VH-VL binders against TBC1 domain family member 23 (TBC1D23). Designs and how they scored, part 32

Target 1, 182 residues: TBC1 domain family member 23 (TBC1D23), of Gallus gallus (Chicken) (q5f415r38to219)
Amino acid sequence: QLPADLRAKVWKIALNVVGKGDSLASWDGCLDLPEQSIIHKDCQELIDRLSVPEDEKSVLLLDIESVITFYCKSRNVKYSSCLGWIHLLRPLVHLRLPRSDLYNCFYAIMNKYIPRDCFLKGRPFHLFRLLLQYHEPELCSFLDTKKMTPDSYALNWLGSLFSYYCSTEVTQAIWDGYLQQA
Key: E = the ipSAE of ESMFold2; O = the ipSAE of OpenDDE; V2 = 0.75 times the mean of E and O plus 0.25 times the DockQ between their complexes.

## First folded at step 20 (VH-VL; framework fv_imvotamab_arm2)

Design g5 (from g1 with heavy chain S31T; at its last look DockQ between E and O 0.72; V2 from the best seeds 0.70)
Fold by OpenDDE, look of step 20:
Structure g5 (fold): chain C 182 residues (1-182), chain A 120 residues (1-120), chain B 112 residues (1-112)
Amino acid sequence: as target 1 above (182 residues)
Amino acid sequence: EVQLVQSGAEVKKPGESLKISCKGSGYSFTTYWIAWVRQMPGKGLEWMGMIYPDDEDTRYSPSFQGQVTISADKSITTAYLQWSSLKASDTAMYYCARLDYGEYGYFDYWGQGTLVTVSS
Amino acid sequence: DIVMTQTPLSSPVTLGQPASISCRSSQSLVHWEGNTYLSWLQQRPGQPPRLLIYKISNRFSGVPDRFSGSGAGTDFTLKISRVEAEDVGVYYCMQATHFPLTFGGGTKVEIK
């Protein structure tokens, strides 16, 4: 486990984002996606759950909402609460990064550690089923009888980089090791 | 020593496709932006776009968005610039350059340039 | 897009005399983090561009001390204290504070 004061620096290096600069420099700052209300709600809930001074909450809220909004716009993807992005941002928010670094870290995690098309009925879960069928055929058959597809139980797990069921402290400890091994 | 080595000169006809390359060496290829810059004959420098090889984050100038494709193969430390259909107006010198955006915001190393000539 | 305007377009200079190039941006180049990503590039005839100055006034490695940069906000200047024959070429200012990255139109330095 890394000391708290070194975590930001080490994670930036581990994620190879030190040289990326300000990715948001081209953004007009508009928070106007069709699903913006949902984004805002989820971001607000994240902030409300954090032990952050009241005077910092508004700035932090704007930062995380900006990160998600710009990511959606730049990648032409739609935000959904079920994707678990908020859980990815939770440990990053605790690093108190500038907005640019927050985005770069988020982007790096999304690109390098989250499976492509990690959403309901996404390709990764089809592959997961095939792997399950091969390695645990009886279990796979059992789950099929129950109409339990992998995305029903693994989306939160894979989409959050194992943070969904963990506290921020535990998640950070896990990521300390995981990111440095990459 | 940091070096960017570009592919050789190209002579093409309108409508043909083209892919030129820029190979980086002497540094961590994945942690610096590689930008492409166009210079038409007797004209100035134009930023076309750039790619961050580690996560393949790609940015384009609005003027070149949809006109070219920038890509990279980090396994061979090479960046690419490609056209699906060349025009005579694409005749120019094309440079690749390394950008340290995180700390300095400059193009510190440049390729030797690739001359592309498009004529009927 | 940020427009970078250089003046003059051409600068004929006698050997040993000083030269000065101006670059103006249509918007402030000060990043919200406090840095100003303004650079100067030199392009000699038949060669690729070469970095001279970064962040307004810092000389890049190997650049002679006769080159200096100054300015703030939207107005920037490159100065050559004593022009030498090897200084012949086109000089460009470049901003990287805002996307898209943009260059000035260039200033041609030549010997009279």
Scores: ipSAE 0.833, ipTM 0.926, lowest interface PAE 0.5, mean pLDDT 95
Fold by ESMFold2, look of step 20:
Structure g5 (fold): chain C 182 residues (1-182), chain A 120 residues (1-120), chain B 112 residues (1-112)
Amino acid sequence: as target 1 above (182 residues)
Amino acid sequence: EVQLVQSGAEVKKPGESLKISCKGSGYSFTTYWIAWVRQMPGKGLEWMGMIYPDDEDTRYSPSFQGQVTISADKSITTAYLQWSSLKASDTAMYYCARLDYGEYGYFDYWGQGTLVTVSS
Amino acid sequence: DIVMTQTPLSSPVTLGQPASISCRSSQSLVHWEGNTYLSWLQQRPGQPPRLLIYKISNRFSGVPDRFSGSGAGTDFTLKISRVEAEDVGVYYCMQATHFPLTFGGGTKVEIK
């Protein structure tokens, strides 16, 4: 709905990261985690599946890999593919954000929009259901009537369902609508 | 009017814990970093660290990493600085300050300061 | 860490005369996006610091025009064109270009 160049500005405002500044200033830029090859592979697979000009792919790859790497270092978290973080980053990739803004947006999403109740026994994942109910109420109702159990993949559920059922453009439009209303 | 109001002076013994507060009002608390700055008696200013209250992103000066904890509760627009075990060398004035890190790179509003005295 | 060196340490000044305070950084303060995040703060006796100048030369709201900032790269200057009694205090430069944020050691301005 929004022109692409304005979408980046709107997302930064909606995620409340305009005032956050150069969040990567404290990082030495080293891509040296023990799991770095897994991070690289997952990022490469994501980039390869995007319809992005070839001359932009290497910059985007480095940006996404840097965001994941620094988040893991700053939070002391071990990366694994089943966490689904690259799927959460997918709607951000076409915004053409500087790396520091990309990190700020990712950090905000991870820390504000991942419900703390996601890991409670048997409880539904509220953010994921809310977003699905807003945009796909028939699908949400249908999934509720089947034997479908949410697990510790709350973030992967959000990214995978949008990636699986929606194009990047549709996923960005869903986030545009959600973030502007929230 | 933008205000940062800090908790009152503290007199403590070595080994005691302490948590001091900085309450922001008159602005959108979640759209700025809150920094803590130490001023030892008769000395200059030392940046200790900062927090972005909206998402709790917290950064520490390397010289204070592991010595203090910075936190915030955005529901009551309050930032905190805390020690698990005070030392006599922690005797100082502690300021909170609002930082516009995204556009101007400045500390535009300061709390009145909290004097912490640690002595036996 | 970026070291911010201020000169002089103390500046006794006759009332109504100019004062000049130098701040030198150990590394360029030009941010990769092009801005230079160098600020000047004033701390009057018994008071918290207050902002005077930001981004080298911009006066903050409510700061008298007798305060001015200049410089580039690693060398910066705060000038007070005509020192008044209320200008007594300690002046700090501060950089926010690099992490961690650092202050200069301070310059005490006093009336002689």
Scores: ipSAE 0.543, ipTM 0.795, lowest interface PAE 1.9, mean pLDDT 82
ESMFold2 (binder alone), look of step 20: mean pLDDT 93; pTM 0.953

## First folded at step 21 (VH-VL; framework fv_imvotamab_arm2)

Design k1 (from g1 with light chain W32E E33W; at its last look DockQ between E and O 0.76; V2 from the best seeds 0.66)
Fold by ESMFold2, look of step 21:
Structure k1 (fold): chain C 182 residues (1-182), chain A 120 residues (1-120), chain B 112 residues (1-112)
Amino acid sequence: as target 1 above (182 residues)
Amino acid sequence: EVQLVQSGAEVKKPGESLKISCKGSGYSFTSYWIAWVRQMPGKGLEWMGMIYPDDEDTRYSPSFQGQVTISADKSITTAYLQWSSLKASDTAMYYCARLDYGEYGYFDYWGQGTLVTVSS
Amino acid sequence: DIVMTQTPLSSPVTLGQPASISCRSSQSLVHEWGNTYLSWLQQRPGQPPRLLIYKISNRFSGVPDRFSGSGAGTDFTLKISRVEAEDVGVYYCMQATHFPLTFGGGTKVEIK
C-alpha cells in the first residue's frame, strides 16, 4: 500500500543501497562492449513502451544502457537478451532514479535475489520445473505438450520477478510485497 | 560501540600469499562500505579500494586493481584484504575503515592497523 | 586522479596559539548534485587516523569546538583556534567526490 511517489525511497531502503553513493564514479562511461548493439536494441525496445516525453526517453535510454554496460564490465559477464535483465529494470526505471541509484538497485537485486544459475547457467529452471510439478502438475503437463522446456517458460518469471508477464502496475505491487518481506 | 578489529602483524617473504582481516561490530555491517587504506613507512595515506558487504560490490583504486583482492563474509561481519604474491614494496601499515559513501562521504571509524613486513 | 595539495608540510606552533592548514584540489570537489565531500582526518603519533571534519565544515561527534573547517570548490582550510598538546600529529584532507578517493599529503602539527 505504498504511495507511488514514495516507492523509490522504500525500495532503496529495502534493497539496502542508501549507503552506496555514486557507484558509477569508477566507470569511464564507455559503451564499448562487443555486444553493445544488442544492449542498445533491448534498451530502445523498453523505452519505446514507456509513456514518457520523447526528450526524457533519450536520457532514460542512456541511463539504462549505462547500467547494463557497467554491470557487465564490473562483473565480467556477457549480456544476452534471454537473461531477462530488461524486465528486471522495467519496474526500476519507473522510480525515476538517478543513474547511480538505478545501478545500485539493479546490482543489489541481481546479487541478492537472482540465483547465480538462473543468471549465468540457466540451471535454476530445472529446479523451477520440479517445484512446478509439485505445485501445479496440470500446468507442467500442458507446457510439456506444447514442447516448452523449463528454460523457455521460467526464464522470464525467475529472471524478471514476474515483470515479463505482468503490467508495470502489477509488477510494482508484487515487488513492493517481495521487498517488504525481505 | 562501533569497532573495527584487524588481524595481527605479519612477517612474510616475497612471493608468499597473505590474507588479513577486519572484523566489524556494534553497527549494521552490511549497510556501509569497508575500505582499505595503505600507509607506507613514513608516508601518507593511500586508498586501495572498498567493498559493500551486503551485495559484495567491490571497487579498486586503479593503482591497486589486480594487485589485491578485497572480500567480505557478512555472516561473521568480516572484511578481508588478500595478496596472491607479496612483494617487498607491500611492506606497510594497512587500515580498514568504515565509509559512509552515500550521505557524508567520510571514514568515521578506523581499525587499529595491521603491519605487514615483506623481506627476504 | 584528484591531487590534494596540503600546505604547510609542517606547522610548529606554540601551545595556545592558532594553527591553519590549507588543502587544494586539482579540480572542484562539488559533486554534480551539490554536496562537497571534503573531510579532515587527524593521525596522532602511533595511532590510526580519526575523523575531525566532514562536508567542509561539520565537526564529527566528540571533536572539540577549537577545530573548524571552511572553504569551497578547490580551496579548503582547517583551523585549530588554540592548539593543545593532544593536537600533535599529522592532519590529512580527503575527498570522496571523485573516484578514486584521494588524500592530501599531510601536515604535521607539532609544539615548538
Scores: ipSAE 0.529, ipTM 0.788, lowest interface PAE 2.0, mean pLDDT 83
Fold by OpenDDE, look of step 21:
Structure k1 (fold): chain C 182 residues (1-182), chain A 120 residues (1-120), chain B 112 residues (1-112)
Amino acid sequence: as target 1 above (182 residues)
Amino acid sequence: EVQLVQSGAEVKKPGESLKISCKGSGYSFTSYWIAWVRQMPGKGLEWMGMIYPDDEDTRYSPSFQGQVTISADKSITTAYLQWSSLKASDTAMYYCARLDYGEYGYFDYWGQGTLVTVSS
Amino acid sequence: DIVMTQTPLSSPVTLGQPASISCRSSQSLVHEWGNTYLSWLQQRPGQPPRLLIYKISNRFSGVPDRFSGSGAGTDFTLKISRVEAEDVGVYYCMQATHFPLTFGGGTKVEIK
């Protein structure tokens, strides 16, 4: 586990985002996605759970919402509450990073640690089932009889890099080790 | 020593595809942007786009969006610029350059350039 | 896009005399972080561009002290205190504050 004062620096290095720069520098800041209301709601909920001074909440909210919105626009992907992005952002928000670093770290995590098509009935979960079938055939058969597909129990874990069910402190401890192994 | 070495000159006909390369050495290839810059004969410099080799984050100038593809293979520290169908107007010198966008915002090292000639 | 306008287009200079190149941006190049990502590049005949100045006034490694940069906001200047024969070439300003990155049209420095 890293000291709190070094975590931001070490994570930035581990994620190799120091040289990325300000990805949002020329963005017009328009928060106008079709699902913007959902994004806003989820971001607000995250902020409400944080112990942040009231006068700083609005700025932080704008930063988080901007990160998600820009990511969606730049990557041409749709936001959904079930994807677990808010949970990914939670440990990062605690680092009190500038918006640029927040985005870069988020982007890096999404790109390097979250499987592509990590959603319900996504390809990663089909692969996961095959792996399960190979390594744990009895368990796989049991789950099949219960009509439990991997995405039903693993999406929240994989889509959030294990942050969904963990506290921020525990998640940070996990990420301290996991990010430095890369 | 930081170096960017580009592939050799190309002579092509309209409609042909082309992929040119830029190999970086002497530094952490995955930690800096590689940009492509076009210089038409007797003209100035034009930023085409850039790629961050670590995560393959790619940015294009609006003028070149959809016209070219920028890619990278970090395993061999090489960036690429490619056309699916060349035009005569693509005749130019093409430079790759390292961009430190995180702190300095400058192109500190440049390749020697690749001359691309497209003619019937 | 940010338009970078350089003047003059051509600058014939006598050896040992000073030269001055202006670069004007269509918008402020001051980033929200407070930095101004304005650079100057030199391109000698038949060579790739070379970085001279970054962030308005900082000389890059190996750049002679006869080169200096100044300016703020939208107006920038590159000065050569004493032009030498090796200084012949085209000079470009470049901004990296806004996407897309843009260059000036270039100023040709030549010896009279």
Scores: ipSAE 0.720, ipTM 0.896, lowest interface PAE 0.8, mean pLDDT 95
ESMFold2 (binder alone), look of step 21: mean pLDDT 94; pTM 0.955

Design k2 (from g1 with light chain E33Y; at its last look DockQ between E and O 0.71; V2 from the best seeds 0.00; counts 0 for: pae E 3.6 > 2)
Fold by ESMFold2, look of step 21:
Structure k2 (fold): chain C 182 residues (1-182), chain A 120 residues (1-120), chain B 112 residues (1-112)
Amino acid sequence: as target 1 above (182 residues)
Amino acid sequence: EVQLVQSGAEVKKPGESLKISCKGSGYSFTSYWIAWVRQMPGKGLEWMGMIYPDDEDTRYSPSFQGQVTISADKSITTAYLQWSSLKASDTAMYYCARLDYGEYGYFDYWGQGTLVTVSS
Amino acid sequence: DIVMTQTPLSSPVTLGQPASISCRSSQSLVHWYGNTYLSWLQQRPGQPPRLLIYKISNRFSGVPDRFSGSGAGTDFTLKISRVEAEDVGVYYCMQATHFPLTFGGGTKVEIK
């Protein structure tokens, strides 16, 4: 098992954000979007599921909420709970990154590795199903008997894979295969 | 080894559009910011903004927000600076520069510059 | 915006003599996680800028040892121990600690 700071460094290299620096440097820190209460509520729900000390929860809540807020401001995007951003943030939070690194990783995932159409429309998830079938054929067969489409279960499973599988090499191999096909 | 090669000089009239380019080579183009810097004739340097080509994260100086568009095409390792409507006051030398912001916060390589002249 | 003020505006120097350039920022350049992103650039006549010094005092690769940087907080200095003919040009400080990134107004070094 790798120390958390070493694992975080490896993931920053894999996401190609080491050279990006502090992207929040000039942001005023204001959490003042019209939808801010929705953002806060979703972030609180994420934090409530984490096994972190109580004194760390308030800081982490502010970090996650700041990341979402600044992303919305910098991209001129309106937040809604249906976008699934919490699922993408969950595995990154376990790396215990500083706020600026958390933002850079989130931004990279949102704009490079999981395009919005692929994330919500299921285009790259055909490859995900093939990889799942290769590695977990019984689960794939079970999902077929429930008549769940790859699109419907892949959204939650991609966001949860970092939390459920903490191994860097397995996670990286799945992401490498996924991203090469889209 | 590392090179930034900019498009050639431009002579334009007010109101015309323009897009100038900066092609990077000899390094991992997607792992560094590319910034645009203006130098008006006989004047100093002004940072206009920058882009991280890998994810297209784009930042503008407040003085240039809404005045120009910065973009990149990582498949051809090229960054762009674009005006929708030029003004005579846009007459200047424009440089692209690579920013290694992660550890050092410095502009280590610069393009040769693109002279833009806007006159009626 | 962080204002970077350079003095002098012009520094005529006899060959082989020292030159000293001052740069002052309108607020501290220490990043809230501890780094100070203060650089010095040289622009020779008709050429693009080139990096000389980064993070206050570190010489960039290939920069002669006659160039040195010092300072802290809001006050920074570039020194040329013995000016050579090739050192003619305009020198800029710049900061990348705060957005927007800003440059000093420049200091022209020229031979008497």
Scores: ipSAE 0.283, ipTM 0.676, lowest interface PAE 3.6, mean pLDDT 80
Fold by OpenDDE, look of step 21:
Structure k2 (fold): chain C 182 residues (1-182), chain A 120 residues (1-120), chain B 112 residues (1-112)
Amino acid sequence: as target 1 above (182 residues)
Amino acid sequence: EVQLVQSGAEVKKPGESLKISCKGSGYSFTSYWIAWVRQMPGKGLEWMGMIYPDDEDTRYSPSFQGQVTISADKSITTAYLQWSSLKASDTAMYYCARLDYGEYGYFDYWGQGTLVTVSS
Amino acid sequence: DIVMTQTPLSSPVTLGQPASISCRSSQSLVHWYGNTYLSWLQQRPGQPPRLLIYKISNRFSGVPDRFSGSGAGTDFTLKISRVEAEDVGVYYCMQATHFPLTFGGGTKVEIK
């Protein structure tokens, strides 16, 4: 576990984002996705849970919402509350990073640590089932009998890099080790 | 010593495809942007786009969006610029350059350039 | 896009005399971080560009002290205190504050 005052620096280095700069400099700042209201709502809920001073909420909200919106636009992907991106952002927001670093860290995590197509019925979960079938065939059969697919129990864990069910402090401790192993 | 070495000159006809390369050495290739810059004969410098090799984040100038493809293979510390169908107007010198976008915002090292000639 | 306008287009200079190049941006190059990502590049005949100055006034490694940069906001200047024969070439200003990155049109420095 890293000291709190060093976590931001170490994570930036570990994620190799120090040289990326302001990725949002190319963006016009328009928050106009079809699912923008959902993004806004989820971001607001995150801020409310963080107990941020009232005078800082608007700026933080804009930063978080901008990060998600730009990510969606840049990668041509649709936001959904079930993906767990808010949970990924929670430990990062606690670092009090500038918007540029927040985005870069988020992008790096999404790109390097979250499986491609990590959504319901996504390919990773099909693969996971095959692996389970090979390594734990009895368990796999049992789960099949119960009509429990991997995405039903693993999406929240994998899609959030284990932050979904963990407190911010625990998540940060986990990430301290996990990010530095790469 | 930081170096960017580009592939050799190319002579092509309109409609042909082309992929040129830029190999970086002497530094952490995945920690800096690689940009491509066009210089038409007797003209100035034009930023085409750039790639961050670590995560393959790619950015294009609006003028070059859809016209070229920038890619990288970090395993061999090489960046690429490619055309699916060349035009005569693509005749130019093409430079790759390292960009530190985090702190300095400059192109500190440049390749020697690749001359591309497209003619019938 | 940010338009970078350089003046003059050509600068004939006598050896040992000073030279001055102006670069004007269509809008402020001050980033919200507070930095100004304005650089100057030198391109000698038949060579790739070379970085001279970054962030308005900082000389890059190996750049002679006869080169200096100044300016703020939208107006920037590159000065050569004493032009030498090896200084012949085209000089470009470049901004990286705004996307897309843009270059000035270039200023050709020649010896009279």
Scores: ipSAE 0.792, ipTM 0.915, lowest interface PAE 0.6, mean pLDDT 95
ESMFold2 (binder alone), look of step 21: mean pLDDT 93; pTM 0.953

Design k3 (from g1 with heavy chain E103D; at its last look DockQ between E and O 0.64; V2 from the best seeds 0.00; counts 0 for: pae E 2.1 > 2)
Fold by ESMFold2, look of step 21:
Formats: sequence, C-alpha cells, structure tokens
Structure k3 (fold): chain C 182 residues (1-182), chain A 120 residues (1-120), chain B 112 residues (1-112)
Amino acid sequence: as target 1 above (182 residues)
Amino acid sequence: EVQLVQSGAEVKKPGESLKISCKGSGYSFTSYWIAWVRQMPGKGLEWMGMIYPDDEDTRYSPSFQGQVTISADKSITTAYLQWSSLKASDTAMYYCARLDYGDYGYFDYWGQGTLVTVSS
Amino acid sequence: DIVMTQTPLSSPVTLGQPASISCRSSQSLVHWEGNTYLSWLQQRPGQPPRLLIYKISNRFSGVPDRFSGSGAGTDFTLKISRVEAEDVGVYYCMQATHFPLTFGGGTKVEIK
C-alpha cells in the first residue's frame, strides 16, 4: 500500500542509515576481487529470476555486484555463495533504492542483525538454531519434525522481516524483537 | 544541547602509543558520522576520516590511511582516534566533529580539541 | 582530491565595513542528487571551528544575518555585511560533495 518512495524512506529510517549519505563515494568502483566471477554469477542468477524490464536488469546487476564487492573490500571478508547474501539482498532490491542506499541498508543488516558466524563459513545459521532452541524449544522441535534446517527457516525469517515493512503493526513487532536482541 | 567533549592534552615521545577520545551527548550518537580533523600548528584544517558508530562503518582520507585507527564505543557514546607509534610530525590539535552526511553534508558541532605534542 | 582555493589570505577590515571571501574548487561541487555541499566555517582565535553556512547559502542556527553565502558550481563567496569585533578569526570553506572531504586554506579576517 505504501508508495515506493515512502517505503524506501521508512526502511532507511528503520535501519538507521539516513545519516550515512553517499557511502560509495570513497570507492574507486573496481570489481576486481578474486571471487568476482562467483559474485557475478550469483548476482546474474538473482536478476534472471526477477520480474523487471530488460532495460533495468543491467543496472540492477551492476548495483548488486557493486554492493557485494564494496562490502567485502570494506570489511575485508571473502565472498562465498553459501553465505546466502543474495537472499538478504532480494527484498532490498524490490525497494528500487539508489546504489548507495542499497549498500547502506545491506551494511546495516550485515553488521547489526546477522551474527558473524552466519555469514562466514559452512552452515552459517547453526548459531541461530541454538538461540531458537533456547528461546522456542517447541517450535524448534516442530521444525525438526518437518525436516526444515536452521539455514532454511533463518533465511526465510530474515527475508520475511523485510516483507512486513509495509505493515505498521508487523513492523513494530519485528523491530521490537530484533532491537531487544541486538 | 549537542556536545562533543574531547580528552585532555597529551605530551608524548616518539614511538609511544596514544588513544584520544570524543564523547558525544545531547543527540542520537549512532545516527551521525563522527569525523576527526587535524590542525598542525599555524596551519589549516585536514579531514582525517570518519566513523558511523551504529554499524562501525569507517572511512579514511588517503593521506591518513594506515597512519591512525578510528573507532567508536556506542555504549558510552564515545569515538576514538588512535596511533600505535607516534611521530614528532603528529604534533597538532585534533578535533572531532559531527557530520550529517545524509541530505546536508556539513560539520555542525565540534569538540574543543585535543592538543597532542610529540617531542623527544 | 578536490582543491579548495581561498582568496584573500588575509582581510584586514575597518569595523562596521563589509568583508568578502572567495572560495574556488578544482571541480564542480554539484552532487549527483543535485545539492552542492559547500559550507563555511569560522575559527575564532584559540577556539574550535564552528559552522556558519551550509549548502552554499543556508545560515546555520544562531548565525547572525550579516553572514551570507552565494555561488554555484566552482565559485563561492562568503560575505560579512558589517564586520564586528567578534568576527575576527580564520574562515574556511569546505566541500563534502567529493571524497575525501577537503577544506580551503583559510582567510584571516582582522580589524584594522
């Protein structure tokens, strides 16, 4: 129901990135990481699944690849397809943000809301399962019965967080929960 | 009232480490960049770098990259400027300043300055 | 890096008379979103800098209306319509459009 411009403003406020401005101004724009071909492939696969006009796909591809590339350079981290960053970027791409705003939102999510173990190696959401089991043991047991892995429902939960930003009541509940656990 | 209060003057010898601080109050510390600005004796202003405390995003002027470390502790609303090994050429006044880098792009509030003197 | 050139380096002024400070940038300061992030700072003797003007011509809160800014692109001017004793100090232009952020070399305003 929100106009696209207003939804983008609400997300920037909720992620506390309004004051960051043009954070890409310090980057030379070089897409030269050793992992660059993997980054490109994952970004292309995301773009191919989006329902966007062909004339927008090349711009979005460059935006997403730039965001991942500069984040890796800024944090000195190695990219891997197993980290699931594409799933976190997908709902942000739907906001149609300028590249600098997209980067700022992605940076905020990665550094404030995702534990380091979840984006580094292997099965990154095992810590999230332990926290879920501690706090919601009955739900965790039910999900085990359905053969859902922690990675599966953690990624879905994070993606669902952004899809609820268009509802005031849901937005308040989700952010209240995450802010208390920060 | 927005205030940036810096740590006191320092007298050091070359090779010593130093960490100076800038404590912000009267505003949402995590929603603005904090920048560090050097002023060598009798000279103008030089932007050294900045940090966004909420997510610890840190940027350095190319002239200062690798020479200093900028950090923040948002739990005590404090930003830091740090040297691992001081040089005599680091003798200067150091200011912190708040930057609204969003729609406005200006330094609106400044700390009182920290004089650092490095001599053998 | 964007070079910010200020003239004059020193501006001795009779009390109550106007002063004019020029700032020229080596490249346009118009940001891709349309704003020009050119600001003016005042540094009184022995004090930290303070903001006077932002985005070329907007006075910051508490700044007297005798201070005004103008300009576009690469050429900018700070004017003090009637210099008062408390206006003695060094004035800097500063740009935040391009990385790294850079300052002009300063203009000293003093009473004759």
Scores: ipSAE 0.490, ipTM 0.757, lowest interface PAE 2.1, mean pLDDT 81
Fold by OpenDDE, look of step 21:
Structure k3 (fold): chain C 182 residues (1-182), chain A 120 residues (1-120), chain B 112 residues (1-112)
Amino acid sequence: as target 1 above (182 residues)
Amino acid sequence: EVQLVQSGAEVKKPGESLKISCKGSGYSFTSYWIAWVRQMPGKGLEWMGMIYPDDEDTRYSPSFQGQVTISADKSITTAYLQWSSLKASDTAMYYCARLDYGDYGYFDYWGQGTLVTVSS
Amino acid sequence: DIVMTQTPLSSPVTLGQPASISCRSSQSLVHWEGNTYLSWLQQRPGQPPRLLIYKISNRFSGVPDRFSGSGAGTDFTLKISRVEAEDVGVYYCMQATHFPLTFGGGTKVEIK
């Protein structure tokens, strides 16, 4: 586990985002996605759970919402509460990064550590089932009889890089090791 | 020593596809943006787009969005610029350049250029 | 898009005399962090561009001290104190503060 005062620096290096610069320089500041109300709601809930001075909450909210909105626009993807992005952002928000670094770290995690098409009935979960069938055929068969697909129990874990069920402190400890492996 | 080496000159006909390359060496390839810049004959420099090889984040100029594709293979420290269907107006010199966007915001190293000629 | 306007288009100069190139941006190039990502590039005939100045006034490694940059906000200047034969070429200003990145139209420096 990293000292708290070094975590931001080490994660930035580990994620290799130091050279990316202000990725939001092309951002027009428009929060106007069709699902913007959902994004705002989820961001607000995250902020409400943080121990941040009241006068800083509005700025932080804007930063987080901007990060998600810009990511959706730039990647042409739709936001959904079930994807676990808020849980990914939670450990990053605690680092008190500038908006540019917050986005860069979020982007890096999404691109490098979250499987593509990580949603319900996504391809990664089909692959996971095949792997399970090969390595643990009895377990796979049992789960099939119960109509339990991998996405039903693994989406929250994989989509959040293990942050969904963990506290911020535990998640940070996990990420300290995981991000420094490669 | 930092170097960007581009693929050789290309002579093509309209409608043909093309993919040119830019290989980086002498530095951490995944830690800097690689940009593509067009220079039409006797004209100035035009930023086309850029890619961050580590996470393949790609940005395009609006003028080139949908017209070209920028990609990278970090395993061989190479960036690519490709067309699905060339036009005569694509005739130009194409440069790749390293962008340090984190601290300096400059193109500090450039490839030697790839001349692309498109004619019937 | 940010429009970068350079003047003059052509600058014929006598050897040993000074040269001055202006670059004006359609909007402020000051980033919210306080930096101004304005660079100057030199392109000699038949060669790729070369970085000369970055962040308005900083000389890149290996650039002679006869080159200097100045300016602020939307108005920038590149100066060559004593033009040498090797300075012949086209000079471009470039901004990286706003997307898309944009270049000036270029200024051709030639010897009289």
Scores: ipSAE 0.877, ipTM 0.941, lowest interface PAE 0.5, mean pLDDT 95
ESMFold2 (binder alone), look of step 21: mean pLDDT 93; pTM 0.949

